VHH binders against q8ne09r852to980. Designs and how they scored, part 1

Every score and structure here is a prediction.

Target 1, 129 residues: q8ne09r852to980
Amino acid sequence: KFSDLLNNKLEFEHFRQFLETHSSSMDLMCWTDIEQFRRITYRDRNQRKAKSIYIKNKYLNKKYFFGPNSPASLYQQNQVMHLSGGWGKILHEQLDAPVLVEIQKHVQNRLENVWLPLFLASEQFAARQ
Below, numbering starts at 1 at the first letter of every chain, in headers, positions and changes, except where a header shows other numbers; Kabat numbers aren't used for antibody chains.
F, E and O stand for the ipSAE by ESMFold2-Fast, ESMFold2 and OpenDDE, each averaged over both directions (binder to target, target to binder). V2 = 0.75 x the mean of E and O + 0.25 x the DockQ between their complexes.
[cut] marks letters that were taken out.

## First folded at step 1 (VHH)

Design a9
Fold by ESMFold2-Fast, scan of step 1:
Structure a9 (fold): chain B 129 residues (1-129), chain A 126 residues (1-126)
Amino acid sequence: as target 1 above (129 residues)
Amino acid sequence: AVQLQASGGGFVQPGGSLRLSCAASGFTFSNYAMGWFRQAPGKEREFVSAISGSGGYTYYADSVKGRFTISRDNSKNTVYLQMNSLRAEDTATYYCAAHPWLDEYTYLDSSDYDYWGQGTQVTVSS
């Protein structure tokens, strides 16, 4: 279960190393950065703004979310693009917080349904002791 | 200097319609969410509606949902509140406000809005 993995620091680290071995660390990094954003208290607006800009610059580009290795389908990418206000807003302005939550859902879907099953069936998981 | 200029208020009978406008200047409008709040005499200021910077997300108070529609035109630096099926209970001074980061945790709290406009009076009476 993905929530069980997230609450076990050692298992989480083994999963992170598994993804790194398979050149697939970006999904977990993106999920983690958005989770950190969501845990910043809503009163710390400057910290939330800085974290959202960091996430936008790192993940919302053609090398990841809008690229061939995206966790989102082309349809879902277009929905996120429209909700974000288009490329001009993504490149030059801040994103609305609900857009980041939507992105995290797409990332979590691939982590839960592709990478976690592969990890649990892997030799790395079996040898993790 | 930051300015928010609300307009479009007036007298209207129950069941009528009004459209409020809020023209913004002095900041990058599309980077800010915009909200509408109202205050009736002797009552606290209450949330009415908000719209994200992109316009992709909107929020409404339960009392206005289905009757009011918020929209924005980023090319004109203006946010609008279309008010339909007006009721006597909608009588208030309406204020527009700018929010630097709109989400489900902050849209209701007036203290999370950085800039406030001068109000426009709406009176709904027979």
Scores: ipSAE 0.006, ipTM 0.315, lowest interface PAE 9.7, mean pLDDT 84

## First folded at step 7 (VHH)

Design y1
Fold by ESMFold2, last read:
Structure y1 (fold): chain B 129 residues (1-129), chain A 126 residues (1-126)
Amino acid sequence: as target 1 above (129 residues)
Amino acid sequence: AVQLQASGGGFVQPGGSLRLSCAASGFTFSNYAMGWFRQAPGKEREFVSAISTSGGYTYYADSVKGRFTISRDNSKNTVYLQMNSLRAEDTATYYCAAHEWFDEYTYLDSSDYDYWGQGTQVTVSS
């Protein structure tokens, strides 16, 4: 289970390496960066804002979240685009923080429903049990 | 200089409606989340409603949910509060406030808002 994997530091690293081998590391990187954002105390506003900008620039583009291999459906991508205030705001302005949590839900869904089952069924995982 | 001008208050009977406006100038309005707070004489200021920079997220105090609607028009640099089904306990001075960037954990606390309007009085009495 993904929550169990998060609590097992060794298996989490194995999962990360599994995703790299399958050229699919962006989902976990995005999930992790947003999780780090969520762990920054809200009183550290400048740190939260800076992390939010970093995440926006790294993931909310046509190479990942708004591209053909997005973890989100076209409908979900369009919903995120509207909640963000459009491309102009995404490219040039500040992004409302709750949008990142919404994105993380889509990323986590693919990690849980696609990548984790493949990892748990992998020969490398089975050999360690 | 930054200015937030709240207007639209007045006297109204219980069950009536008012629409508050807050016109903003002196900053890039679309980069700011907006909030409404209220304070009755002798009471603490309390959160009423907030809206994110894009307008995509809205929040309400439990006491006003279903009766009040916050909205914004970024082309007019204005935030609104539509108040329906007004009650005596809604009597207060209503303040608009601006908060740079929007974080869903900072909209409740008045100390996190950077700019404040002068307020507009709402009085609900039969």
Scores: ipSAE 0.267, ipTM 0.652, lowest interface PAE 3.5, mean pLDDT 88
Fold by ESMFold2, fold request of step 13:
Structure y1 (fold): chain B 129 residues (1-129), chain A 126 residues (1-126)
Amino acid sequence: as target 1 above (129 residues)
Amino acid sequence: AVQLQASGGGFVQPGGSLRLSCAASGFTFSNYAMGWFRQAPGKEREFVSAISTSGGYTYYADSVKGRFTISRDNSKNTVYLQMNSLRAEDTATYYCAAHEWFDEYTYLDSSDYDYWGQGTQVTVSS
């Protein structure tokens, strides 16, 4: 389970390296950036806004979340686009904070259901057990 | 100057409906979450409903869930509150308010809202 991996720093680093070797680091990077956003106290409004803008610019584009290798289905991408208020808002304005939580759910689902099983079945993981 | 002009209040029987409107000017409406609050005489202002900057997220006080619907039209700089199945306890002055950016942790607290309208009276009685 992905939550169990988070409790083991050594295996988490091996998982991160596994993703890098498979040119698939974006899912974990996105998940981590959103998790950092969620840990900023709500009283630090400017810091939360700044992190939200960083995440929006880095991940909500056609190279990743709205592209061919998105963690989300086309239907799910369209739902996120609607909740975001459309391309104009994504490109030029502030994003409503709850949208990031929805994005993280899709990213986490792919980490848990695609990447983690492949990692656990990898020769490198088996050799350490 | 910033203005929030609430309208649509009035006198209505229990079980009736009203639609409140709040027209905004003097700021970029699409960057603001909008909220409705109400205050009965002798009571503190209480949260009724909120809507995110895009309209993608809506929130309601438990006392109004299923009866009230918040919506917004960013092309008209206006937020609405459709109030159905009105009850005597809904009698209050209703205020619209604007909150820069939307964070799901700050929509309930009136102190987090930057701009306030003058209010519109809703009276529910037979």
Scores: ipSAE 0.299, ipTM 0.679, lowest interface PAE 3.1, mean pLDDT 89
Fold by OpenDDE, look of step 16:
Structure y1 (fold): chain B 129 residues (1-129), chain A 126 residues (1-126)
Amino acid sequence: as target 1 above (129 residues)
Amino acid sequence: AVQLQASGGGFVQPGGSLRLSCAASGFTFSNYAMGWFRQAPGKEREFVSAISTSGGYTYYADSVKGRFTISRDNSKNTVYLQMNSLRAEDTATYYCAAHEWFDEYTYLDSSDYDYWGQGTQVTVSS
């Protein structure tokens, strides 16, 4: 169903607005940014690095991914921390690309299992059907 | 100048073990994923194993999975390949290589590796 949403621009926008009304737009933003990262050609190293750094600074911090309202469990956070090479790597160095993809999986999981069902159950969604 | 110095190759009997080392210099080792490739006479160079910059991700060719282990020590600028249960078909010249921007889709392609070391010969024979 999440894939269906991604293929419907109008409905995707409604989902985005729904998340905003619930002060929960960060998950979709993070997912989208990482998706954009994934779409950068492998040969464009500079663009990928720039986007990676942007994502790292915006989401891989104690305010979001490693924060109390993280889309990932503590176990998953620790796993990502381990895979990333620790805080030293996150704070001061470039991350491996697969780390971002792993983060996206956790974010997508919350989008699919928490927010999407709420969205589909909303009166607004029903009114458009 | 960039250098990748491989060592540890040699002659072993089937079932034996070898540990290859590749010492890097001339570039920021910790910013590069490292890989091992091998080439047997008359065959194309093939991917063996790769490891991400921090060692969080490792990849193996199906032919070596469960037998080979890649690791790295960034404090020593060295990548290792522990080869156990060696087979005759593992006989090849082994090369270490460096990959700056590593992901799950590019580790297989030798053309994406920026630096290459000299080969070290591994011969598995009775």
Scores: ipSAE 0.276, ipTM 0.655, lowest interface PAE 2.2, mean pLDDT 93
Fold by OpenDDE, last read:
Structure y1 (fold): chain B 129 residues (1-129), chain A 126 residues (1-126)
Amino acid sequence: as target 1 above (129 residues)
Amino acid sequence: AVQLQASGGGFVQPGGSLRLSCAASGFTFSNYAMGWFRQAPGKEREFVSAISTSGGYTYYADSVKGRFTISRDNSKNTVYLQMNSLRAEDTATYYCAAHEWFDEYTYLDSSDYDYWGQGTQVTVSS
């Protein structure tokens, strides 16, 4: 499971490198950034807001989450767009924090169901076992 | 100046309905989550409902779930609370409040809300 990978720093690094070699680092980056956001105490509004804006700008665009190679289905993208309040909200206003968690779920899903199996099936992984 | 003006309160019989409105001014309404709280005489103020900035997320106290509906119209800078199937225990002064940073961990705590309106009285009695 992806959670197991998270508990093994060395193996997690191998996974990161694996994704990098496949030009597919964005999912893990997005997941990690949102995870970092989640780790910010909810009492620190300023830091959470700043991190949220960073995440919004980096990932909530047509190049990634709302792009053709999105970790989310078109239906899921539309759901997230709706939850986000539309493009106007995404581009110019503050995003509700729960939306990031929703995004992370979709990203994690692709990490777990697509990339992790490929990683585990790789020769590199086998060589370390 | 920031203003939250609530209206729609009044007297209603059990099982009746009321719709509260809260008109906001003096701040960027669409950047704030909105909430409703209530306080009955001799009781502590309690959370009733909250809605995210976009309206995509709504939250309710267990005591009002299925009966109350929060909504907002950002074009009108207004948040609403549709209260159906009202009960005697719903009798309270209802307050509208604004929350600059909407977080699922902070919407329950009245102390996290930045702006408050004057209360509107809701009385449910036969």
Scores: ipSAE 0.766, ipTM 0.875, lowest interface PAE 0.7, mean pLDDT 95
Fold by OpenDDE, look of step 9:
Structure y1 (fold): chain B 129 residues (1-129), chain A 126 residues (1-126)
Amino acid sequence: as target 1 above (129 residues)
Amino acid sequence: AVQLQASGGGFVQPGGSLRLSCAASGFTFSNYAMGWFRQAPGKEREFVSAISTSGGYTYYADSVKGRFTISRDNSKNTVYLQMNSLRAEDTATYYCAAHEWFDEYTYLDSSDYDYWGQGTQVTVSS
């Protein structure tokens, strides 16, 4: 159903607004940024690198992905940390692209299993049906 | 100057094992994914295996899956290829290569690798 939402610009915007009203827009932002990263041609290394660094700095920190309100469980966080090569790499080096995709997976999971059901159950959604 | 120095090649009988090493210098090793390619006489160079910068992701050609294992030690600036159950068709010159930007779309294409080492010969013959 998340895929359905992605294919409906209007409902996607409603979902975005829904998340914003619940102070939970970071998941969708992270997912979207990584999705944008994925759409950059792999031949454009400079742009991919820049976007990767942006994503890393914005989301791979203790305020979000490695924070108390992370979309990932502690186990998943540790897994991502391991895959990332540790804090040293996260802080000072470029991450491997697959790591970002892994992160997106966890973020998408919370979007699909937590927020999307709430959105679909909302009065606002019902009113548009 | 960038250098990739491969070693460990040689002659081995079918079913035997070899361990290739590739020592890197002249660049920040930990920022580069590493790969192994091979080229047999009269054939095109082909992908063998690749490993991400942190080692979290590894990839193998179908022909070597279950037999070869790639690993790396960033503290030693070295990537390894453990080759078990070697076959005659594994006979080739093996090349180590480095790629700064690693993803699922680039590790197979030799043209995406930035640095290449000299080849080390592996000959599997009875």
Scores: ipSAE 0.535, ipTM 0.795, lowest interface PAE 1.1, mean pLDDT 94
Fold by ESMFold2, fold request of step 13:
Structure y1 (fold): chain B 129 residues (1-129), chain A 126 residues (1-126)
Amino acid sequence: as target 1 above (129 residues)
Amino acid sequence: AVQLQASGGGFVQPGGSLRLSCAASGFTFSNYAMGWFRQAPGKEREFVSAISTSGGYTYYADSVKGRFTISRDNSKNTVYLQMNSLRAEDTATYYCAAHEWFDEYTYLDSSDYDYWGQGTQVTVSS
């Protein structure tokens, strides 16, 4: 399961490389950036705000989360859009921090239910067992 | 200059309802989370409810869950607190407050709020 990979640094790097060769690295990048945000102490308000803006600009767009290759269904994308306050707020204002956690759930679901099974079934993974 | 003007308080019987309003000016309201706090005579100020900048997330103290509803209208720069099934222990001065950006870890602590209203009195008595 995905949590088990997080505790194995070598297999995590293999998983990251697997995603790169399958043109699917955005899910892990997004998950990782949001996880880093969650690990910033809340007392570092400016650092948390800056990271949240970075994540919003990098991932909450039509090239990834609101596009055809999104980890979320259209229904889930619309729910996140509603929670975000709409395109105007996403593009030009600050986003409520809990929206990032909601997005991370969808990204993690695809990592766990799509990419991890494919990785575990890969010839490269089997050869290392 | 930032201003938060709370209103809508008054006298009400137990089991009654009131709707508080807090009108904001002097800042970009849609960038601020809003909170309600209350202080009864002889007690410390306590958290009541908070709402995120978009209105997508709401939080409540356990003592008011299911009875109070926070909402906001960003087009009117106003946050509301609908208070139903009021009890004697809800008697207090109610304060609205504004917190720049919303982080789910900072909404409970009154020291994290940047701006405060003057309060409105709610008195629940038979």
Scores: ipSAE 0.251, ipTM 0.645, lowest interface PAE 3.6, mean pLDDT 88
Fold by OpenDDE, fold request of step 13:
Structure y1 (fold): chain B 129 residues (1-129), chain A 126 residues (1-126)
Amino acid sequence: as target 1 above (129 residues)
Amino acid sequence: AVQLQASGGGFVQPGGSLRLSCAASGFTFSNYAMGWFRQAPGKEREFVSAISTSGGYTYYADSVKGRFTISRDNSKNTVYLQMNSLRAEDTATYYCAAHEWFDEYTYLDSSDYDYWGQGTQVTVSS
């Protein structure tokens, strides 16, 4: 399970390297950054804002989340766009915090259902068992 | 200067409806989540409803869920509260408030809201 992988530093690193070789490092980075955001205490508004802006700029663009190789379907992308308030909001304003959590769900889905199975089925993984 | 002006309050019989409006000025409305609170005589101010900056997320107190609907029009710098099936216990002064950072952990706490409007009285009585 993905949760098990997160608790094993060594295997997590192998998974990270695996994703890198498949040009898919952004999924894990996005998930991790949002996870870090979620762990910031809600009382630290400034830190949450800063991290949110960082995540927005890095991942909520046509090169990743709204791109052709997005972890989300076109329908899901449109839903997130709607929740975000449109491109104007994404580019020039702050996003609502829950939108990031929604994005993480889509990213996690691809990590768990696409990449993790491939990783577990790899010869490299088998060789370490 | 920041201003939040609420309107639409009044007298209504039980089962009736009212629509509150809150017009904002003096700040970038679309960057703020908006909320409604109410305070009855002798009671503490309580959360009623909140809406995210883009309107994608709405929240309601259990006491008004299914009866009240919050909405906003960013082009008009206005937030609304449609109140249906009003009850005597809904009698209160209603306040609109603005929240610069919308967070799922902070929308319930009145102390986290940055700007407040003057109240509009809602009286539900037969």
Scores: ipSAE 0.765, ipTM 0.875, lowest interface PAE 0.7, mean pLDDT 95

